# Designs tried in a protein design chat: VH-VL binders against q9hk44. Part 24

Target 1, 202 residues: q9hk44
Amino acid sequence: MNSRIMFIGGVPGVGKTSISGYIARNTDIDIVLSSDYLREFLRPFAPQESHLETSVYDAWKFYGDMSDDNIIRGYLDQARPIMGGINRVIARALANGEDLIIESLYFVPDMMDEMVLKNAFLAYVYIDDPDLHRSRLEDRINYTHRNSPGSRLAAHLKEYRTIMDYSMDMARGRGIGLYSTDDYALARQRLLDDFRKFVDRR
Short names: E, the ipSAE of ESMFold2; O, the ipSAE of OpenDDE; V2, 0.75 times the mean of E and O plus 0.25 times the DockQ between their complexes.

## First folded at step 9 (VH-VL; framework fv_utomilumab)

Design g5 (at its last look DockQ between E and O 0.84; V2 from the best seeds 0.00; counts 0 for: pae E 3.6 > 2)
Fold by OpenDDE, look of step 9:
Structure g5 (fold): chain C 202 residues (1-202), chain A 122 residues (1-122), chain B 108 residues (1-108)
Amino acid sequence: as target 1 above (202 residues)
Amino acid sequence: EVQLVQSGAEVKKPGESLRISCKGSGYSFTDYWISWVRQMPGKGLEWMGKIDPSDSYTKYSPSFQGQVTISADKSISTAYLQWSSLKASDTAMYYCARYEGYSYGWEDFDYWGQGTLVTVSS
Amino acid sequence: SYELTQPPSVSVSPGQTASITCSGDKLGDKYAHWYQQKPGQSPVLVIYQDSERPSGIPERFSGSNSGNTATLTISGTQAMDEADYYCQAWDRKTAHVVFGGGTKLTVL
């Protein structure tokens, strides 16, 4: 297979959208998909139990009081249909030999087919510093989300950090690289280099 | 040249503690994960566990979870395998092996140590 | 737990082609690696990522992987190829590395 596929995960504010664009431009990959749009596409058809009509940071409410466990349960409920879709999208790209980058809040490799995992480069980007994370959420309005107030998302930093920690833990043992974007320039360069290495080894 | 050099053969008694070592050279030690593999006399290869030397993240095989401790000192490019209390059944050859840790690697062991023979007998 | 199954032994005459199989559930959806181990020596990687040869490995060594079976093929088998061969994969879900039981290749 000659397709170059990257599946990059990260919670809002970590810079995954910008990094994906950077990598796309530097590798001549034309198709970049965002789970934000995939979610919107799927919402009319998603199972009710997925609670996709609710923001991910509120999904814990379906399980009771706010807790790390309930936050993750709500996150996974939403992730199930989206990851199913992402899996099929990647599978199609592989079958057709198409290059593709997908950036997603929902990053659950265990919900993907083995063939997809075998042939796609997976990465998770994160921020170590909570204060930096907050500031980047607040500043989103000045960059990639010009009509979406960042203060709204910053108010739910706890939920995002919980999801991030969960995702990072799941990624480590599964050979998925973790990239801190505290140093954004370094992170995107390393990610690009690793992606190229991945492609070259195939 | 990439090398993994392990510590020498050990002869121990049941109940004794032991730590064996694996020192990497010729490459960036923190860019690769280290796995430990057991081979009992006349038997096959058994994966025991692995460690990321960069932050000492570890994962163990269920069969070896709680039975051994894997650690690393990245300042001297060395990984360790240790027992708190050896058993006769721990008699085996122990190998360390490196592999590329992230998605650009697929956990193929491209370099192996020479092995450390551990003999446990009364 | 994920398991890999190999035949315990395979025999070939010099110059013949040896095939060693490794079976696992949907193994073709994973990467299989192969190691050669001679008596008293450490394992040596001979095939990685199903079909890739490390530098220094003879071209007579090749690999394939599809369905549930990976295969190590040695064409023009030589006496020096007599060894134990192990297949290896990893279970991404559990993060566990898995070895096959090993195959003893005898060159008659």
Scores: ipSAE 0.757, ipTM 0.900, lowest interface PAE 0.7, mean pLDDT 94
Fold by ESMFold2, look of step 9:
Structure g5 (fold): chain C 202 residues (1-202), chain A 122 residues (1-122), chain B 108 residues (1-108)
Amino acid sequence: as target 1 above (202 residues)
Amino acid sequence: EVQLVQSGAEVKKPGESLRISCKGSGYSFTDYWISWVRQMPGKGLEWMGKIDPSDSYTKYSPSFQGQVTISADKSISTAYLQWSSLKASDTAMYYCARYEGYSYGWEDFDYWGQGTLVTVSS
Amino acid sequence: SYELTQPPSVSVSPGQTASITCSGDKLGDKYAHWYQQKPGQSPVLVIYQDSERPSGIPERFSGSNSGNTATLTISGTQAMDEADYYCQAWDRKTAHVVFGGGTKLTVL
């Protein structure tokens, strides 16, 4: 097996999509998958009353008042089917000796198959400064020119940061690197260097 | 040259406190987790717990949680194992060992300290 | 929690091949590492990541890991190989390190 597999987690606005593109260009990995699109593809096949029909920032509403616990519970309910699909995608890439980068909001170590944990480079990207995080969410309007997609996301900064903090806590001690993108250029270079070390070690 | 140098042998009585140390040199101390490993006389290796020296995050074996404290002072590249009240059953050799705690580390212990013999007797 | 099982002892004649097993549920989905410990000494890493040999470890040491079993193999066993051998894995679901109980290799 010579598969180069990277699985990058992170909430919206931390730069995981941009970093995954940077890594792809600098490693000649052609296939980059985003869980945002995987989620949209899966939604028509989800059971009635599936949590996949709600935005992640609204998923807490299923359980009552807004709280950290309810935000996390809603997040985990959404993550279960997506992580199941991600496990199978990575398993296929490993079996075929194919290279793959996945970037995903849904990044739950307890839901990763053991073969994924053994063979994939696992990284989680975050932003330390909440004001910077908000500004990066808001800057999407200027960059993408879509109907306020960044401003809609920025209104839910609290939910995203709750999920981010939880995901970082769960990653600790499990061989998952944590990468601050407050300095984006430094973070992408560090991530690229570490991925290359991972590949060279195997 | 990578070295893990542990504090010297200890002879203690039951109920006394003790802190032993493990000083790393020749490498970037905060890039490597430190594990503590117990070996009772004539017995095998038992993992006690580990610490990330960069921020002092710890993880304990269930068998040792609440019985020992693992800590580190990254400013002097030193990890510690501490008992608040020793028992005779704590008589053992205690090793520190490092592993690379980065995304690509798989907890192979490439360097071990020389060991600290702790004897707890009346 | 996750456990690794080793035979308590293995005996071989000089020049023969020694095989030390380490059993754990789906151990092949984890990396297995092996340590040699001679009396009064610290453990020494002899095999890491299932089958890789650190520099300075003789070529007669090899390893494999598949299914539920990792195996340390010593070909052309010598008297100096007489030691205790421990397997070790990392349970990434719990972030815990796990050692096997150890195997005493005797060279008769």
Scores: ipSAE 0.399, ipTM 0.779, lowest interface PAE 3.6, mean pLDDT 89
ESMFold2 (binder alone), look of step 9: mean pLDDT 93; pTM 0.951

## First folded at step 11 (VH-VL; framework fv_utomilumab)

Design i1 (at its last look DockQ between E and O 0.73; V2 from the best seeds 0.00; counts 0 for: pae E 2.5 > 2)
Fold by ESMFold2, look of step 11:
Structure i1 (fold): chain C 202 residues (1-202), chain A 122 residues (1-122), chain B 108 residues (1-108)
Amino acid sequence: as target 1 above (202 residues)
Amino acid sequence: EVQLVQSGAEVKKPGESLRISCKGSGYSFTDYWISWVRQMPGKGLEWMGKIDPSDSYTKYSPSFQGQVTISADKSISTAYLQWSSLKASDTAMYYCARHEYGSYGWEDFDYWGQGTLVTVSS
Amino acid sequence: SYELTQPPSVSVSPGQTASITCSGDKLGDKYAHWYQQKPGQSPVLVIYQDSERPSGIPERFSGSNSGNTATLTISGTQAMDEADYYCQAWDRKTAHVVFGGGTKLTVL
């Protein structure tokens, strides 16, 4: 049978990791990859111009003042080596008839191979409400409480939402589903149902 | 049954405006994209652009960007194709067609309207 | 822009197999769809996703897509199969739809 491949994009705080686990449990797909770990694996080998040594929310600093353009430029530079690796991982899974779920901050349609675009279920998850997004970033902190909730991740809401809006705009009209997780339980069920329909139509 | 019913044939003069329509029935109109396709006399099919009726997001073919306006009114399950100033070269048959949207939209057009013949001459 | 090329015409005898090709750069990496258009009628989808038949399309219609070429095959061709046939692909990177120029199938 054909490989069942799901590739979920989204910025931190939107629930892509939790949804990926839910889908895996409900489809018996054994392999779930996170670009966070792929990023760490790649970091010592990546080209210097990718700036993978820094966090995505700081990458604009290599280009000047904080602006949407510089945030997106920093994001895209980091995305190139990671998306290259993701393309190869999906190609292997397709060639071997293996099932795979990938969840990734780095989700750039222009960098996807055509075989990925043809054969993978592509979805992007997001949060409409910026205040809800902030609160979900705050809930994910694992550090001490010395400075109150609202840590480094929530302080970078602007950068994440700039990347999110860009990614959604680039995904539009390309057969990439956009899934709001403002109602998480509804979103995960819709995603599971749509993935099953995708697999059934092949 | 799924149906796409288009407005009737039009005879116009150069410089006139025109809006033609495509009404969907028998399905959830906002669950499918609507494309417009031109067929000039004796020629092949040309994709003009598409609209997502749920929020009116529109994508145009580069050949038609700025030449026509695609719109929709989801409250009456209707898509539109509009010219502000017709030219004789706009004489053609115009079809609407639907395809699924979302993570499994592959742009196969499973249902087509009957076509609207637009004739532009003086 | 992405382009699809079809032969302008194909002729076949009744009962024989007709093959209509559609060529495009790396077309096998895209889905190809096929439409039949009889004179005075709207196009009708006859093959989608390279090789799938919609309900109501006879089994004599089949499709394939590999490399740079998609092929619509009609076995046991009948007079009622005379029509224009269009291939269509979707360039998912640009979100643009592309049609081939069409092939007139003649059954004589």
Scores: ipSAE 0.497, ipTM 0.811, lowest interface PAE 2.5, mean pLDDT 90
Fold by OpenDDE, look of step 11:
Structure i1 (fold): chain C 202 residues (1-202), chain A 122 residues (1-122), chain B 108 residues (1-108)
Amino acid sequence: as target 1 above (202 residues)
Amino acid sequence: EVQLVQSGAEVKKPGESLRISCKGSGYSFTDYWISWVRQMPGKGLEWMGKIDPSDSYTKYSPSFQGQVTISADKSISTAYLQWSSLKASDTAMYYCARHEYGSYGWEDFDYWGQGTLVTVSS
Amino acid sequence: SYELTQPPSVSVSPGQTASITCSGDKLGDKYAHWYQQKPGQSPVLVIYQDSERPSGIPERFSGSNSGNTATLTISGTQAMDEADYYCQAWDRKTAHVVFGGGTKLTVL
């Protein structure tokens, strides 16, 4: 299997989209998928009151009051069908020897097949500084999401941070590398280097 | 040249505390994880736990959780394994070994220390 | 907990092929690594990622992994190959490292 697969996780504002693009350009990988689009792709097939119709930062409402537990429950509900799709997409790429980068808010390796995990480079990117995280959400309109006001997302920083913390814990507990984007340039370079090393050892 | 050099043999009594060390050289210490492996006399290899020297994150085998403490000082490229109270059953050879960063998900041990023999007897 | 099972011993005549197996649930979906340990020495990586050979390891060493079983194969076995061999894997769910029980290879 010669395919180069990267699966990168991170909440909005951490820079995963930009980093994925950077890596793609520097590795000549042509296909970069986003879980945002995958979610949209799944929505027509979801029930009327599906969790997929709700933003991840509002998903806790299905369970009652806003709490860390309910935030995570809502997150995981949305993640299930998307991760299932991601798993199949990666499996296909591997089977066909295709290169692929997938960047995703939904990062739940436990929902993936071991064979897929065996053959993909997994990484989770995060931001340590909540103020920096807020500012990056606000400024998102200037970079990757040109028609989406960042202020709306910044208002839900708490929910994103909760998901981030949960995801980081999950990643760490499963031996997946964490990359702080507080120093963005350092993070993307490190990630690129690690990905190359991953590929070279295969 | 990549090397892992461990501290010398230890002879201790039950109840005593002990810390043994593993110093890495010839590579970027924080780019690799360090695992500790126990080998009791005439027995097989037992993974005890591992540490990411970059932030000192640790993961222990259930069998060794709470029994030992793994730590690291990245400023001197050294990992440690310590006991607060040794038992006779802790008598074994202890190896440190380097493996790839968690991002890779393979975790093969490409370099090993020479081992530290710990003998605990009354 | 995830477990790897090896035969406790394997015997082979010089020049013959030795095969050492390592069994685990869906081990083929994991990477298996192999270590050689001679008496009084530290383990040495002889196969990584199922079938890759580190530099300095003789070509007679090879590995495979499928289904539930990884296999270390030593072709043209020599007296110097007499040692204990351990398989090792990594459990994704727990991030724990797991060793097999080890196999003593005797060259008759």
Scores: ipSAE 0.763, ipTM 0.903, lowest interface PAE 0.7, mean pLDDT 94
ESMFold2 (binder alone), look of step 11: mean pLDDT 92; pTM 0.949

Design i2 (at its last look DockQ between E and O 0.65; V2 from the best seeds 0.00; counts 0 for: pae E 3.0 > 2)
Fold by ESMFold2, look of step 11:
Structure i2 (fold): chain C 202 residues (1-202), chain A 122 residues (1-122), chain B 108 residues (1-108)
Amino acid sequence: as target 1 above (202 residues)
Amino acid sequence: EVQLVQSGAEVKKPGESLRISCKGSGYSFTDYWISWVRQMPGKGLEWMGKIDPSDSYTKYSPSFQGQVTISADKSISTAYLQWSSLKASDTAMYYCARHESYSYGWEDFDYWGQGTLVTVSS
Amino acid sequence: SYELTQPPSVSVSPGQTASITCSGDKLGDKYAHWYQQKPGQSPVLVIYQDSERPSGIPERFSGSNSGNTATLTISGTQAMDEADYYCQAWDRKTAHVVFGGGTKLTVL
């Protein structure tokens, strides 16, 4: 049977980690990878120009004042080595017939290999309502990240929403589903159903 | 039954404007993109561009960028192709076709309109 | 821009196997789709995602795609299969749809 590969993008606070767990439980896919841990693994080996030593919400500082352009530039610099690793991980899973779920802050269609674009189910999750997004960042200790206070991340909502809007724009016309998690239970069920259709359509 | 019904044939003069339509029925109109495809007399199929009717996001072929306007009105399940000033070289058959381009679709055109013949001559 | 190349024509005898090729740079890394167009008619999808047949398409239609070449194969070719055939791919990085130039299949 062909590999069942899901690659979910999204910024912090949109529920991608929780959705990944839900999908794993309902498909019996055993391997779920997070780019948070891939980032930590890569930091000592990544090129300096990627600036992986800093948080994504601070990476714009290497380019001047806060602006959408500088936020995106810092994000893309960090994404480059991480997306390179993700491409190789997915290629291995495809070659071996292995199932895999990846959830990642770093989700850049221009950096995806053609075989990833052809064979992986690609989805991007987001929150429409900024106040809900802030609330979800503040509440994340209750759902997926037990010891990381969300108030520090909520102070960077602007940076995250800039990255989110950019990622959604770049997904347009490329066959990447956009899933609003404002209603989380509805979103996770829609994502599961679409993934099953993807697997069945092949 | 899924259907794409296009507006009728048009006979026009150079310099005139024109808008042709493609109405979808039998499915959720905003779940699928609409592409426009040109076929010049005796020639092959040429992709012109596409629109996501849910928010009117449009992508054009480089060959047609700035030459036509693609739009949609989701409240009446209709996509449009429009010229502001027709040329004789616009004489062709124009098809609309739908495709799923989200995470489980691959831009296969599963349903096509019947075509709209546009003739531009003096 | 991404281009697909097809032979302008292919001729076969009734009952023989027809093979129509579609060439593009790394086309095997994309999905190829195939359409049949008879005179005066809209195109009809006959193969999608390299090798899948839509409901109602005869089993004698099959497809493959690897390397730089996709192939539409029609076994036991019948006079009713005489038509123009177009391959189509999607360049996902540019979001552009690309058609091949078309192949006229003649059944002699």
Scores: ipSAE 0.459, ipTM 0.800, lowest interface PAE 3.0, mean pLDDT 90
Fold by OpenDDE, look of step 11:
Structure i2 (fold): chain C 202 residues (1-202), chain A 122 residues (1-122), chain B 108 residues (1-108)
Amino acid sequence: as target 1 above (202 residues)
Amino acid sequence: EVQLVQSGAEVKKPGESLRISCKGSGYSFTDYWISWVRQMPGKGLEWMGKIDPSDSYTKYSPSFQGQVTISADKSISTAYLQWSSLKASDTAMYYCARHESYSYGWEDFDYWGQGTLVTVSS
Amino acid sequence: SYELTQPPSVSVSPGQTASITCSGDKLGDKYAHWYQQKPGQSPVLVIYQDSERPSGIPERFSGSNSGNTATLTISGTQAMDEADYYCQAWDRKTAHVVFGGGTKLTVL
């Protein structure tokens, strides 16, 4: 069980994709998976009118009016099949001794096996400043999502912040490290250092 | 050298308030969590709760939730355990111990304080 | 709440192997740690992450963890090993730390 596995969570705009790439490059981990692609992979198997066909920021509509509760319910509905897949992916990597980084909007450790959790480095990245969060969503077209206008996502900052807050509470309540990316350089370095510490101690 | 030094023994009466301390040295205080552990006379170790000194986030055992308050002052690398109103049943040895800042399923206590004996009697 | 169960006492003759068990639901899917406590002293970490030995701990101390049971093994037990031993784990659901009830090891 010499696998180096990182499972990093965060809502859009926090920089988890960039950080994951940074970690990968600095640890020589070749495989980085994104829940965005995992979601796409699952969509053909989803039933008609599935939550997977809806953006996470619109998932609350399935439950009625926009509210924090409905936002989270929609989020969790999408998360269930994806987290199940992520859990199996990590389990496979562990079984085969493969290194892997998974970055995901969907971060629900309670949906993962304990053995998987035991052997993976979990982290959640977030942004404290809402204005900074908005600006980063708007600007992501210049970095990781070159053909996807950020203005569309920025319009749903409320939904993302709600999911972020929920995820942070879950992470904190389960002893998972939180990393503010308000200082992005500091955050990615800290995350790298912690990941290395995790790996070295195993 | 990593050390956790706790405050001295306390002799109190029921109803009195008390705060005991645990000072860390020889390491970056905010890089590790501090847990408090109770050991009643002749009994086993009981985890009471823990604190992240970096932001003072706390987590309590259900048995101790509302019974004690855990706090920290990172400026002086010190964690605290306090009671607002002591009971005779609070008589015990209290240990502080450190563990990694994030759990990762670990949370082994690699360093312990020397313990603070609290005696509560009328 | 998550619980860890240890035998209250274990006896061994000098030079023999002592085994102390710690049982919990899916404990093998968690990391188990072990502490030694001698009378009047603070606990000392003797095994972490199931089987890792801290610096300064004799090689005769070893650990394993699978299924529902973690085991602390002391080979060639010496008189100085007489102490209380506690297992400890962490509950993912609550982030609570959990100790076993402790085992008194007597070296006859």
Scores: ipSAE 0.739, ipTM 0.894, lowest interface PAE 0.8, mean pLDDT 93
ESMFold2 (binder alone), look of step 11: mean pLDDT 92; pTM 0.948

Design i3 (at its last look DockQ between E and O 0.68; V2 from the best seeds 0.00; counts 0 for: pae E 2.8 > 2)
Fold by OpenDDE, look of step 11:
Structure i3 (fold): chain C 202 residues (1-202), chain A 122 residues (1-122), chain B 108 residues (1-108)
Amino acid sequence: as target 1 above (202 residues)
Amino acid sequence: EVQLVQSGAEVKKPGESLRISCKGSGYSFTDYWISWVRQMPGKGLEWMGKIDPSDSYTKYSPSFQGQVTISADKSISTAYLQWSSLKASDTAMYYCARHEGYSYNWEDFDYWGQGTLVTVSS
Amino acid sequence: SYELTQPPSVSVSPGQTASITCSGDKLGDKYAHWYQQKPGQSPVLVIYQDSERPSGIPERFSGSNSGNTATLTISGTQAMDEADYYCQAWDRKTAHVVFGGGTKLTVL
């Protein structure tokens, strides 16, 4: 039997956690993983002063001054071990015929096996409006992250937007669908429909 | 019924510009991508490029990058392939074809246009 | 660039099984699709996603894909099956669509 696997990417504030939950509930998929937790699983094994010990918005500091290039370098450094883990997780799910949704800040399909990519539904969610993005970061304490002040993340909107733009280019360039969550309801429905279509055709 | 209807045969001279069209019907035009495929006389199929009609995002084959322009007008469910300056070597049959494009791991062409024959000769 | 290789021609007698191969690096990790093109006609999808048949395609058409090779199989080949056959995939690294060189199937 074929597994139903969705791998959804997006920076904080875009609504990927909520959308993943929505899709899970509407498809009866019981397992939803977050790269935030996967990162935590990896941290005990990371070397001292590892990139994994820093927030993604500070990862550029390993390379010097803040720049788009350094932001992306820091992002990719963190992504490497996490994507490796995600790849193995999906591979396991496929082997066992398990359904799975994975939401992740780290979305680098090039770090995944072809067979995994062949059998998983990939999507990247984003926000066009930076003001809306800021607002959603500030407000996430009221929704999915109840004990994490959003104001802290909102202060790093630039870094997130840089990562988002990079990720969008990567996704688009590899035929992966982009979903704007400016209209959140529309986005989640579209994702659900596309995911169902993906599953039904397999 | 899903259909892709292409514009008629063209006879042109080298240096002339040309735009051919592919009109989709029987489906939501913006839900699928359109690819253009060249087939020179007696030769195989060559993918030229594709377009997402929803936002007109395009991707070209390296062989055709800068050689042609792919565009779409979603208001009339039409995709276009155009040349600014035709060459004799552009003589071929050109097909448009529909395929999935939203995070699908397959891009099969389930529907094809009837083809547009372009002849370029002095 | 990613490439797909097909034999230029395959011949089969009526009623026999024809096999057309398509080779590419790790093609089995991709979806392969097959198209039939008869003279003067547009290509027609005959196999998608390695082994699925579109509605209206005879059951004698089947497909497989593993390792580096996808195969289109036509059992009980008929005269009407004489055509050019193209395999197709896409390269995820570039999002480019790739066609094989095509195989001319002759029914003797």
Scores: ipSAE 0.634, ipTM 0.869, lowest interface PAE 1.0, mean pLDDT 93
Fold by ESMFold2, look of step 11:
Structure i3 (fold): chain C 202 residues (1-202), chain A 122 residues (1-122), chain B 108 residues (1-108)
Amino acid sequence: as target 1 above (202 residues)
Amino acid sequence: EVQLVQSGAEVKKPGESLRISCKGSGYSFTDYWISWVRQMPGKGLEWMGKIDPSDSYTKYSPSFQGQVTISADKSISTAYLQWSSLKASDTAMYYCARHEGYSYNWEDFDYWGQGTLVTVSS
Amino acid sequence: SYELTQPPSVSVSPGQTASITCSGDKLGDKYAHWYQQKPGQSPVLVIYQDSERPSGIPERFSGSNSGNTATLTISGTQAMDEADYYCQAWDRKTAHVVFGGGTKLTVL
């Protein structure tokens, strides 16, 4: 049997953690991995130049003034070791015929191995309305990250939306679906339906 | 019934402009990307570029970047290929073809237009 | 840019099995698709995603893809199978489509 692999990208507050749980429950996929935990696993081993000790929203500071370019440079520095780990995790699941869902802030198509691009369902989740995005970040305490202060994350909306816009632009034309969660229930059903079609075509 | 119907054959002189069309029917036009494919006389198929008709996002083959313009009008389910200044080397058959635009697409072209012969000479 | 190589021609007798190869660097890490083009006609998809047949394509058409090589196989070849055959891949990192140079299948 071929592995059923879903790799969902998105910045904090777009609902990727909630959607990954929904998909898992409705497909009987037992393993869901978050790059938040993969990042924590890598932090004690990562070289200083990767900046993994810094939150993603502060990583631009190593390059100078706050700008879109520096935000993206900091993001990509953090992404490199984490995407390397994600490639290996997916390769193992594929080799063993195992099903897997990964949800990740770090979603960089240029860093994905060819076997990931061929064999995994790739999706990117976003929010169109920046005010809705801010409110979703503020509400995180009550949905998925009960001990994380949502107001702290909402203060970094600019950084997250810069990363989100970059990621969506890089996904264009590569068969990576873009899913707006402004209507969460619609988005999760669309994702589930598209994932099932992907599995059926393999 | 899915169909891609292209505009008729063209005979042009070097330096003239030209726009050819590809009209889709029998499906949701904005759910599929349209590619243009060139076939020079006695030669193989060459991918020129593609367009997402929903928002007109385009991607060109490096060999054709800056040489042609791909566009679409989703209100009439039509894609276009155009040249600002034709060359004799543009003499070829031009096909449009579609592929699914969802996350499960693998860029297989399931339906093709009948082709438009463009002759640039004389 | 990514390139695909096909033999220019393949000849078989009626009833025999034809094999048409398509070579590209790590092509097995991509999906390969196959098109049939008869003289004066548009291409027709005959195999997609390495080995799947669209509805209406005879069972004698099959495909495989591993390593650097995809193969279109036609068993029990008939005179009406005489055509040009093109492989095609999609380089997802660049979002570019690539066709092979084509193979003329002759049924003697």
Scores: ipSAE 0.490, ipTM 0.812, lowest interface PAE 2.8, mean pLDDT 90
ESMFold2 (binder alone), look of step 11: mean pLDDT 92; pTM 0.947

